# VH-VL binders against Uncharacterized protein B0228.1, part 7

Target 1, 207 residues: Uncharacterized protein B0228.1, of Caenorhabditis elegans (q09220)
Amino acid sequence: AVVTPSIENHKMENASVTISKVPISHRPRGFTAGSDSKKLAVQRFKLLISDFLSDAQLSKSIDVAAVGMHKGKSMDDILDDVYTRLRRTLSTKQISELAKAQKGLVEDLDEKSAKLVKARVKRMIVYSFDPAAEQIHKYATRPSMAFALIAETINERFVGSVKDLIRDVLTPKEYDIFRKHYHPHIFKLDNIGNNTEAVRTTTHETF

## First folded at step 1 (VH-VL)

Design x1 (framework fv_bexmarilimab)
Fold by ESMFold2-Fast, scan of step 1:
Structure x1 (fold): chain C 207 residues (1-207), chain A 121 residues (1-121), chain B 108 residues (1-108)
Amino acid sequence: as target 1 above (207 residues)
Amino acid sequence: QVTLKESGPTLVKPTQTLTLTCSFSGFSLSTSGVGIGWIRQPPGKALEWLAHIYWDDDKRYNPALKSRLTISKDTSKNQVVLTMTNMDPVDTATYYCAHRYYEGSDYFDYWGQGTLVTVSS
Amino acid sequence: EIVLTQSPGTLSLSPGERATLSCTASQSVSSSYLHWYQQKPGKAPKLLIYGASSRATGVPSRFSGSGSGTDYTLTISSLQPEDFATYYCQQYGSSPYTFGQGTKLEIK
């Protein structure tokens, strides 16, 4: 029987073929072709929490996170919204496991690349740490608040560090292929800066 | 029917500790999802959330006042107690307790009548 | 903290008229966490609208809420004498959970 793939399946299959041109050791966890930075953030959030929550909790978390991201909320606010929805259903063990997810994300690369990313991420975290933010980690009224700040820092610095690692280790030819086919909108955002909501919205148009 | 009533001193001197009790009927604080919050309103000013406590003894405090606030419950007596230290004339307000139910959005559906607390020498 | 700004501060209208009250947040709030309360002088607040648009039990259909993001509105389609009161919006999206300064509806 002939089964025609949906438009989404076709798009995903083509993206997979393009991704296979980049060496496996240089593939960042959670990257997909044709996504913008909002899609990448949602995928990163899903990877952080998916193995530690029940299906019902995960479904609710994704819905809450998608609404918050659509409305331009910070990762801290989004995770606070998720915690607010789930706070009576999260166990102490689940909270502890969520905190450990940071190591899994960093280590989900080949051995050499992981060491380079870890060194860079560690340096960035240490230098970007605000004493006021550190107090939140010590005195947070919600356990998820400390995790949210750590997760947001890792998402921002880790994704940036992975992009820089790719730039540092790919040949010019390989880098050109990566730029054209893997997350081109994220590379464009690096050149635009933190200007306006309108500019960010335009850059993040849905595909 | 659900009822809540605040009780405590109506006059407090600066630097003293305020203790307010919320007594309620028509529901139990042993019921999953049930909580009690405290909100105050200075004369002619906006409402200000202070703290809340849930059936599972989970407590939340307004960060601006956290060092001064303690909330506790006695489920068997249907009471919630709020304590606020180092009272100042700016703390003069009507203090309300209110019922809430955890649904991820949290709102105050039943309120006590309020008790006016004046802080003066 | 999220600051909620209500406008106008005072609205003078006659019975039968339409009232429109605004609540603007300093940063985006999920509509699920935006609530409206009614308060008469010397009385405790009463819940009117929860989650931006859902009427609380016993609230007349003339009351409606709408909005998303930073901009929220409470509408009373045809004012009754008992509707002249102060109205407060509240957000529960992030701590501290804040209220607006209130809009007072008074008889013209």
Scores: ipSAE 0.000, ipTM 0.416, lowest interface PAE 21.4, mean pLDDT 66

Design x10 (framework fv_bexmarilimab)
Fold by ESMFold2-Fast, scan of step 1:
Structure x10 (fold): chain C 207 residues (1-207), chain A 121 residues (1-121), chain B 108 residues (1-108)
Amino acid sequence: as target 1 above (207 residues)
Amino acid sequence: QVTLKESGPTLVKPTQTLTLTCSFSGFSLSTSGVGIGWIRQPPGKALEWLAHIYWDDSKRYNPALKSRLTISKDTSKNQVVLTMTNMDPVDTATYYCAHYDRGWEYYFDYWGQGTLVTVSS
Amino acid sequence: EIVLTQSPGTLSLSPGERATLSCTASQSISSSYLHWYQQKPGKAPKLLIYDASSLQSGVPSRFSGSGSGTDYTLTISSLQPEDFATYYCQQYDSYPYTFGQGTKLEIK
């Protein structure tokens, strides 16, 4: 079905049943479509990546990225600009978290830590500012993210079929991409309850 | 036109680290939805999925082997590298890299020819 | 982890006959996230069927897949000499992704 994808209603209906069984306390908070593109980008970053950065650092990073994009800078240049801003404001705790990611081999922001920060920022930029195929893929490969997107659009309730929910969430172009290039099962949420890492990533806000 | 080829040592001693490189052509690992997986097959046994890497640098590892595996990519060189630590004779297998598109289904539509890695003292 | 059990382990048939190969999952696959591969001795596996029933481009129409839940089948309607190989099923429904132990199709 990669070359001739079709929507299989049975698989999509199973996904819609699954979402209603996720405890509300485990559902992601604050992912809503607003007219303020910066607020949406911050919410998308939290949902797709992590709460590694404070709200102020996220806000500043998104501002720097948006300015770079407006000026037509390359992704590498934007990433360097954002990283330069972030490294000036990283706390001892954030540096410690980066050191832990490297199995405690780094106590300060070295070259390896810089690569990790840049990778996280690149994902934030890509998924926040280019939501089409990349964001759909990210949500679909992480059931908790797909759940969060659907839940926010329907006020954490099922009001119709999964097809209707997906249509309401996606732009016409994104829905075309979903139908044409991505199998319906990418919205399969049957294993949400068994994906403790995804639940922790989307609902746990201390990092 | 999609081709993949594995390279690396064919003989590894117990406790050593194995590093395998997958070199590919006919596609770009910067293309949305594209990924490369590693699968191994001990002589006369079933296939075992090891790890994969997506175009966006996201990674997945077989939980049984996760502590021993690292996967990385160099899109400018069209290469994906798999590293496996603390090799044991039971890790003797043919190691394959394989392509998938769209990143959603983890079926492998094109495979390298495989490289036999023997672990012995 | 979902365990895939293929049966029979070996199937002995003659060219022109119909082959039916089974793959049973240890738990229900909530959708058809099952794929089939063919492997000839000394060669890499080749994708035949993805998503339980979709034929991969370039694969002869004599190959077909079906099934749902825990029970899946690969059918070869009229065996050709080049079809004698080992066949593996794979699931993508649950992480980690797993393969069956294989069914060897051999000449009678």
Scores: ipSAE 0.000, ipTM 0.418, lowest interface PAE 19.0, mean pLDDT 65

Design x2 (framework fv_bexmarilimab)
Fold by ESMFold2-Fast, scan of step 1:
Structure x2 (fold): chain C 207 residues (1-207), chain A 121 residues (1-121), chain B 108 residues (1-108)
Amino acid sequence: as target 1 above (207 residues)
Amino acid sequence: QVTLKESGPTLVKPTQTLTLTCSFSGFSLSTSGVGIGWIRQPPGKALEWLAHIYWDDDKRYNPALKSRLTISKDTSKNQVVLTMTNMDPVDTATYYCAHSEYWRDYPFDYWGQGTLVTVSS
Amino acid sequence: EIVLTQSPGTLSLSPGERATLSCTASQSVSSSYLHWYQQKPGKAPKLLIYAASSLQSGVPSRFSGSGSGTDYTLTISSLQPEDFATYYCQQYDSSPYTFGQGTKLEIK
């Protein structure tokens, strides 16, 4: 179960929350990263999905002001607000675990590439939580749950969550376009090493 | 540590304008998602929201009182000012300012001590 | 405007008992924007529960909130002497942001 936003529920005054809960019984209290190869494969998969959405111009169909956040804010301000909320909810130990997890994703990248990957991870976390404000607050009262969701967006479980996020964020028409453009190799995870060329294709920090 | 304190006159004559200042510390009103609200409470009555100002200078007013209310901020001084025109004895109340944040869906999580404003001739 | 109706207006109970306070909205309110406050005589209100069910830091675990749509509940599992106060619900879903009329919790 993953917390994913829905374009259908973007109006908060009339929103009905449509999300999957994170089971307490099997979520970790702290982050346990996979091998370096698995971390790189997950990172590459995230970049491929982000690049595909940008290239398909689907990112422009997502109105950040319409996802239940305070209107009038830029994408960066909203992302920072949600990320700050998560940080304020996390214990010192969980903040340390999050830092280790993020370092693991970017430790083999140059500064420019690391910045892009961090921005992509932040976007995925934000879109997994909002407009599920009710569930976010439930997770906020349980810091281990919030961190578990962050860990899921970073490790191998992220693959399933990405499919759910794409499905929930896109309209049926946009999802149909995405599905028709799908290439099997886009969802192929591999142990691609430090590949500056592949990361450079993700030059835009807009999603 | 977040603290807020209201200041202004404790006695106001009918038809005069009330000006209240909320002075705060422990946070900045330039921080994304932060806002300050004004709430009043007549003696023995319920709480009534008056106005809200956000970090981006967006302002919200209670429609019932909108024509009488003005809210402004001075981020460099850590102050928010509320003015209310044409005061009437029924406006006698304790006036509070309170901190709120977008990331928690704007509960009023820290309140000033309140200042009692009496409107009488 | 959204009118919040709290019931009962006054609740008389003894220490150790369970208190259940209700807040009913005149139209649907997102639980994300339903908050509960405690106010003692001569003091400013104190936030207890935000977003219908989230406990404010420093508030005892005996306080809990639940609800969705038009019906919300604040529960105090085992009353302590310091809990006797007036409780208000509030919605921030649509302007004007309204409070209920309050429930006074008093010693029997």
Scores: ipSAE 0.000, ipTM 0.430, lowest interface PAE 18.9, mean pLDDT 65

Design x3 (framework fv_bexmarilimab)
Fold by ESMFold2-Fast, scan of step 1:
Structure x3 (fold): chain C 207 residues (1-207), chain A 123 residues (1-123), chain B 108 residues (1-108)
Amino acid sequence: as target 1 above (207 residues)
Amino acid sequence: QVTLKESGPTLVKPTQTLTLTCSFSGFSLSTSGMGIGWIRQPPGKALEWLAHIYWDDDKRYNPALKSRLTISKDTSKNQVVLTMTNMDPVDTATYYCARIGYDEYRSGYFDYWGQGTLVTVSS
Amino acid sequence: EIVLTQSPGTLSLSPGERATLSCTASQSVSSDYLHWYQQKPGKAPKLLIYGASSRATGVPSRFSGSGSGTDYTLTISSLQPEDFATYYCQQYGSSPWTFGQGTKLEIK
């Protein structure tokens, strides 16, 4: 979808002077069918992977990931578990969409789909269970991805200012890219625009 | 009142198979999240993880020893069994079983340990 | 696959002194999956700290843990006679689960 309209739909609806935490994003907990935490995880996963998976596939992926997190499995083991469960349920259309997302390179669509699904599941796990984790920065290397993470955080769980959320998610380098390409398009960030030093301090990164 | 105790032979000849049983009380392996692992320690050396099994029969083995190891559980008897084939003198060690703990946020820590059983491999 | 290196290998101190024990991982490990154990001669290890900083049941407040990424520390603020033992760190972030080689705390 179009980045600008999608992000506009995630504008802050309730402003507060109190900074809140994201309860589920702090540490992993098991999910159960129909829980509010599972609904939030599904919403975040859809945002990150452009909705190419069905609701049932997303729900199953989150269940498998949550069980793995609860057991303390490594990220690689969790990703293998999730893909093993999803592998047989991908439609021809879904495989084609994954191939297009990767610029149509490589002949082996199964291998390409495995890499893409695993990468996006990893982002979903990191964003859902630990938004402060360093790995979020590696997954938000594209301005549109960083913007999507910010929009989702604002819309679902956080109460506070957009500038504070940006500080918690983006590295100074990622914020420079965000400011240059997306700052003018959704809302005015004048108070934080070009203030990469404040972002660096908040994200625990060093120059 | 969680207790674990290892049992099995204390002397094994080279090339034989070692079978150790971990008997426990005070908890059940039918409880979600619960697991039991096996760790060994050669005399004067560091701890080495061998294998573990979870409540849902999910099993993991140390890749260095995987071809030689089998872990199984009998939930009704409160027992976990480890089998190790082709024993060698370098496998002489104290063998421990331990419960794998978890809480809301952390897991993979061994919160209760058996007393350990010294297994000597010699002719 | 993750190697945990503990330093120093042996630490000689007197009761009442502060002990600082280090554990360095060859690659990043979530603090939620780094744990510390105490082992006295002839005894099974005992869990001291789980998730880098949480004290296990019955562990005295003089024991504290900290760290993130690749660098973790166990501190004993004022050594008691019963604290002289070998200490091991352990990670559960990646298979295989691994322990450090241990730091032996001995009386000076």
Scores: ipSAE 0.000, ipTM 0.440, lowest interface PAE 19.3, mean pLDDT 68

Design x4 (framework fv_bexmarilimab)
Fold by ESMFold2-Fast, scan of step 1:
Structure x4 (fold): chain C 207 residues (1-207), chain A 124 residues (1-124), chain B 108 residues (1-108)
Amino acid sequence: as target 1 above (207 residues)
Amino acid sequence: QVTLKESGPTLVKPTQTLTLTCSFSGFSLSTYGVGIGWIRQPPGKALEWLAHIYWDDDKRYNPALKSRLTISKDTSKNQVVLTMTNMDPVDTATYYCAHRLYDSEGYYYGMDVWGQGTLVTVSS
Amino acid sequence: EIVLTQSPGTLSLSPGERATLSCTASQSVSSSYLHWYQQKPGKAPKLLIYDASSRATGVPSRFSGSGSGTDYTLTISSLQPEDFATYYCQQYYSSPLTFGQGTKLEIK
């Protein structure tokens, strides 16, 4: 009567997907958002949650975030700027694709767990792309996953790998499901680096 | 239940501005996924999309008519208003407003509920 | 813009017969963004099929849709008197949202 996928060493109620391990206050002073970083950011954003967006929409979102960070805007203001600007350009097709894409993350969970993960993932996605997020965000900690993803796309050096950010946001069970869906994309990108001596690269190897 | 009804003038002179109001019930325009569109149909001809407005006040217009069209909403009154400038006899049509079908996750499934339509005749 | 071409323009059939209506897109569209509407004389259109093949709520099982890419079909397996109407296909795979010119299904 052993069903390994349903067994959890850690309970979901003991972990939180809203807690961020990459707060803005820990961002190093003087970050740079170069064109090479921007190209990598577009590619990562596409692979995770935005493969249905145009290159122009992705580029604009990254520009808005980078400008906000350079001007010292708060994380909440930056994220609000990004989703407000991006949302104006989405077609009904893109809105439908966003809603459909989030369903994939819950496929391997039981019904109760799937509903919980879906709500958490929807909150993160909706905050980035949809005004309904305003109501949800009002009563929660800063939208850690959406912020971390945006920060990762424009300043990978200072926010950690996408893999680490997702792991920090999701429960152990949720992370295993997410890893199954996105492992080929996320971890391949981690392995494609410029082969610098960075201690950070070595740290990611311990996963 | 979702219901929509168009209202406005039935006769417009060439060069005048047409203003149509869509009054609805059974849903809120502030709900995620909600949108209302305007579609017209000249007598005996095909349907032509004009504009859409969404829960986030995002507005989409048919590029062929964009310079003449303005769409707005009043969420507190459950109304959407379409304005079309410089009317011409060729604009004679039945004008419809329609609700965007969506599920709780924002999936779009076409336009499921339409108003009865209002015939607007443009003549001197 | 994507142009939808419906054929035939008019189809004359008797009750009990099978109707097949075609919609061809000028460019490939995803089936998830092609929908069919029914319009009876003097009335507003009614959503019939969404996402190429899914019946809208309350639509009888005799109506079915299929297709992919550029070619889509609406089939009515056994015509009832109330089915004689004009049928429109619609896409929003690409902006602007467009409709076909319609197929008029008339009684023989």
Scores: ipSAE 0.000, ipTM 0.443, lowest interface PAE 15.6, mean pLDDT 66

Design x5 (framework fv_bexmarilimab)
Fold by ESMFold2-Fast, scan of step 1:
Structure x5 (fold): chain C 207 residues (1-207), chain A 124 residues (1-124), chain B 108 residues (1-108)
Amino acid sequence: as target 1 above (207 residues)
Amino acid sequence: QVTLKESGPTLVKPTQTLTLTCSFSGFSLSTSGVGIGWIRQPPGKALEWLAHIYWNDDKRYNPALKSRLTISKDTSKNQVVLTMTNMDPVDTATYYCAHTPYEYDFWSGYFDYWGQGTLVTVSS
Amino acid sequence: EIVLTQSPGTLSLSPGERATLSCTASQSVSSSYLHWYQQKPGKAPKLLIYAASSLQSGVPSRFSGSGSGTDYTLTISSLQPEDFATYYCQQYESSPYTFGQGTKLEIK
């Protein structure tokens, strides 16, 4: 069965507040299971961050990050590999359009907020698709899980705990496997909107 | 036309540090997408990539040798420098520097121009 | 890292014959990131084919490349004396850059 996120409240798409500013009692519970296609989830990703990447470029960037994570490379090395690869595989038109999109994301932000948004964008590629084992890799490539992780990493567009989002879209068995392998990194994502230093110091262990 | 040339010592003693310089002309390492890599080849063996530096000062190292390698550039002098510490006889090889171009539709990571190579012998 | 395995290790042929050299990757490599080099004794490698099938400027049309996924082939349709050399495949689908161990093309 394909599990995809269903966002019923459009307020999440236009949220101008970070998760830290919303009381826990008012935070929506995660995503509900849906029947949306992987292509739709990819289109949602493109709308938020990677509007002008081809499906092949997006897939290859994700695979490069996943392989680096599995090999235990540091997050900085993985981010550098993905960033350099992404820049080098983009057409001049795609580079121009991504530069415009990035400018739009940070244009009216103070320096501290701009750095946080940029850090979230870079780490989203790495963490949303971080495989610790074969079964985890398959879960990371599921549209619902990928979208949930991406949405949470872009804190300003999402309200809720990464834990709750993952729990709501995964079966209990899938959640147990995910928790065991991703717990240290996924739960750190809960704090990205509240602590820029958590993003800077996060690293992966060698296998 | 594009030219690259390696320079540095041809004989190194075990445990010493090797420093090689790649001098180039016909292009700028300030050009978007352009990079220079170092590749070595022991006598009768296959090619092994060592390190790469890109126009934006991104640096990449072969994980097998990363702790021993440092790559840097001096854009004003059209030079790229590779330093390799704790040399061992098994590091005896011809060392090449090579240019990687940028194709704006898809960057492929190929080496289109190579220096002539410099043989570095590591011996007591 | 992606390991590239070339076969055969040595190929003995006569001028005028067709040469077929293979390169197998340990994991899938996009054709855009698979390249071929020619190396003559005492010389630096020379780029022959980039992106699996694109001839580098100045390379004779008798050279061609093909393949996808994990299996790639370099073909020389009619060997000339100057073609007897060692050939290497190389990938940059994933860091680090890796090369195959080479196929040596020898005169029979």
Scores: ipSAE 0.000, ipTM 0.425, lowest interface PAE 19.5, mean pLDDT 65

Design x6 (framework fv_bexmarilimab)
Fold by ESMFold2-Fast, scan of step 1:
Structure x6 (fold): chain C 207 residues (1-207), chain A 123 residues (1-123), chain B 108 residues (1-108)
Amino acid sequence: as target 1 above (207 residues)
Amino acid sequence: QVTLKESGPTLVKPTQTLTLTCSFSGFSLSTRGVGIGWIRQPPGKALEWLAHIYWDDDKRYNPALKSRLTISKDTSKNQVVLTMTNMDPVDTATYYCARDSYEYLRGDAFDIWGQGTLVTVSS
Amino acid sequence: EIVLTQSPGTLSLSPGERATLSCTASQSVSSSYLHWYQQKPGKAPKLLIYGASSRATGVPSRFSGSGSGTDYTLTISSLQPEDFATYYCQQYDTSPYTFGQGTKLEIK
């Protein structure tokens, strides 16, 4: 299942606290530049993966890593845990296609750097997001940015779904109601080597 | 307040090695997602990216110049050093260092630039 | 290498007019990694727009960016005297990270 009971229990309280205190006119375009937008993205990322993490310390470490802070765990330990829990995002065929794309991205690296990049790319790309060429390049070039990029990608996909609706249609009160009942957009990748768009999956919530 | 400043020789003879230092304040190059790039601009010409170094010591070079370039950092001194070998008059340019920060930007961009230092290559 | 071609090379306009500057990439670039810089004579470039459409801190609302894939546009809705400068687009998607040749915005 894409959405679990534990994720659903927490998302509305966090969204209300973070976004309702900032007037729409004062929000950065999208949710990428402001501190409140970054906080919402981090909270949403944590909620998205929380059901897959049995270790409360690991959940905290990922949250901290997304904002440029890290406590207790190495980046490799965090990536291994996240990779293991999110592996179902990609099919065997899609993994093969990503391996082919990876070869192109490491051509300009020296042999030692290419070996390091190849060893880590698989663990970073299998998260629940679209590993488009720009994202794969980020993972190949800057391994420690995985969680920051995931947080940005989740925030952009969530905000993009409602941005025009908020600006042109909804009152602030209606927007608050909408946020409380909105499910995160979680994407399943299909035929990534052919530049096929991610398949969006959502669940319906019964209150 | 975040600042970057380039330093090094303003005159270099052909075939010599150029060494430039970028000194910065207001942030740390140990911060996740932060990097420093070097960009040059010949008089009246476009900007050309040279090299980049990231918080995790990952290094990227412009392939056209890779054999001549070395980039390194000293995080304890808040410095990034660029070395370019076998200088030629065509390398005369203003050399800039700039910060690359992802934490508050959706993608990598050079958000804060040094003032630039003009390096003239002549006999 | 991704080549960025800016057009026009020079744009001559008067204060109060709308400026539209184009940047075309030789292959597809993620909008997240396309940026615009403003450079005034004798000064370092200044980040203006990042991720195709987001204004950098302190950048006036008259500046807007748009585009995706290979085609990107910077628009200045009502030119002010301080806006006459050279504008560069940049891609940070694929190494080597490249800049366009620049569009010089000059007074008519």
Scores: ipSAE 0.000, ipTM 0.433, lowest interface PAE 18.0, mean pLDDT 63

Design x7 (framework fv_bexmarilimab)
Fold by ESMFold2-Fast, scan of step 1:
Structure x7 (fold): chain C 207 residues (1-207), chain A 121 residues (1-121), chain B 108 residues (1-108)
Amino acid sequence: as target 1 above (207 residues)
Amino acid sequence: QVTLKESGPTLVKPTQTLTLTCSFSGFSLSTSGVGIGWIRQPPGKALEWLAHIYWEDDKRYNPALKSRLTISKDTSKNQVVLTMTNMDPVDTATYYCAHRLWFGEDYFDYWGQGTLVTVSS
Amino acid sequence: EIVLTQSPGTLSLSPGERATLSCTASQSVSSYYLHWYQQKPGKAPKLLIYGASSLQSGVPSRFSGSGSGTDYTLTISSLQPEDFATYYCQQYGDSPYTFGQGTKLEIK
């Protein structure tokens, strides 16, 4: 079990900062995705995966996510919304390049991270029956990486100022626990044969 | 795709200040989660972490050396600079810079070739 | 600070044999923050295993890691000539982030 230091909640409350739970369960009051915040989020996401996505696709994905957070949607629903929008704009070439770039293994997820990852993978199974989305999932060793990065970008936009405050008051050990707790490990799938095999543990939860 | 290279003086006199530059390509320090660290290795000895800096300008220093170390970044030039004051012969080592990713993969995955810095009169 | 002690200091084996390298921490470290590196003479270290047991991309499957708490192990199931190098464990659980003193794997 990962322990979240109680001092984090105390400092966030004392600072009267707007907070978002991770995964998000509340919407920020009066928050909108400002042009500067959106530009930074696009730049940060772009370097990790953007060779496969256009600036417009990345910008739209972040915009959809921000709207979902403002409306109080769950992280799973936000990822679902983002993926639905993104999926319909991906070219065959983009799908091929994205799949080719992602290789690795699925190992040693902590229980909280495993639960979040399982939920994301479940959504991707549903969408992988669409011919365009299926190619990414079938051949990628990290089929949830794009969605994990979108989730991290969303969390960073709403928790950035709070993270700075927490970072200043925690020891390095406590800060490492905090960031691992709220920004879970990104995993790699070691089984790329097919969607059923890669995510068989979620079979009972698909249609 | 990802490359890092250390540069700076190879010879330093005792009491002088060492300045090393890490130049990199294939990624940006404006990207969320990206960091650069400095690690040194005296001849025939173990690796020693010195400092690292993340995309948010978050800095960490080895407590044993913190009074002598300064780490900074110039995101527009794709460079990270390490400065170490009051050099001593015991600081003779190969100095490495290395990439790390704060989110999910928090380790040193790509390393520069290293630069040997000799401290002698 | 957390001190990492590696054993043995030197391990002499022949190609084809199994190598088992140990790393013991002076206090408990989450496996999530324990990593293994390989270093050949004159070269920079190379990441092999992160989070105690996750194999880095491009690293041969004969390498594996395990452990928890204070005791961690790196295993090479069937040594190849290119595997003879010095191996270091590292922890990222607490500052200063420390490395072990290394285990030198040499040809018998």
Scores: ipSAE 0.000, ipTM 0.427, lowest interface PAE 17.5, mean pLDDT 64

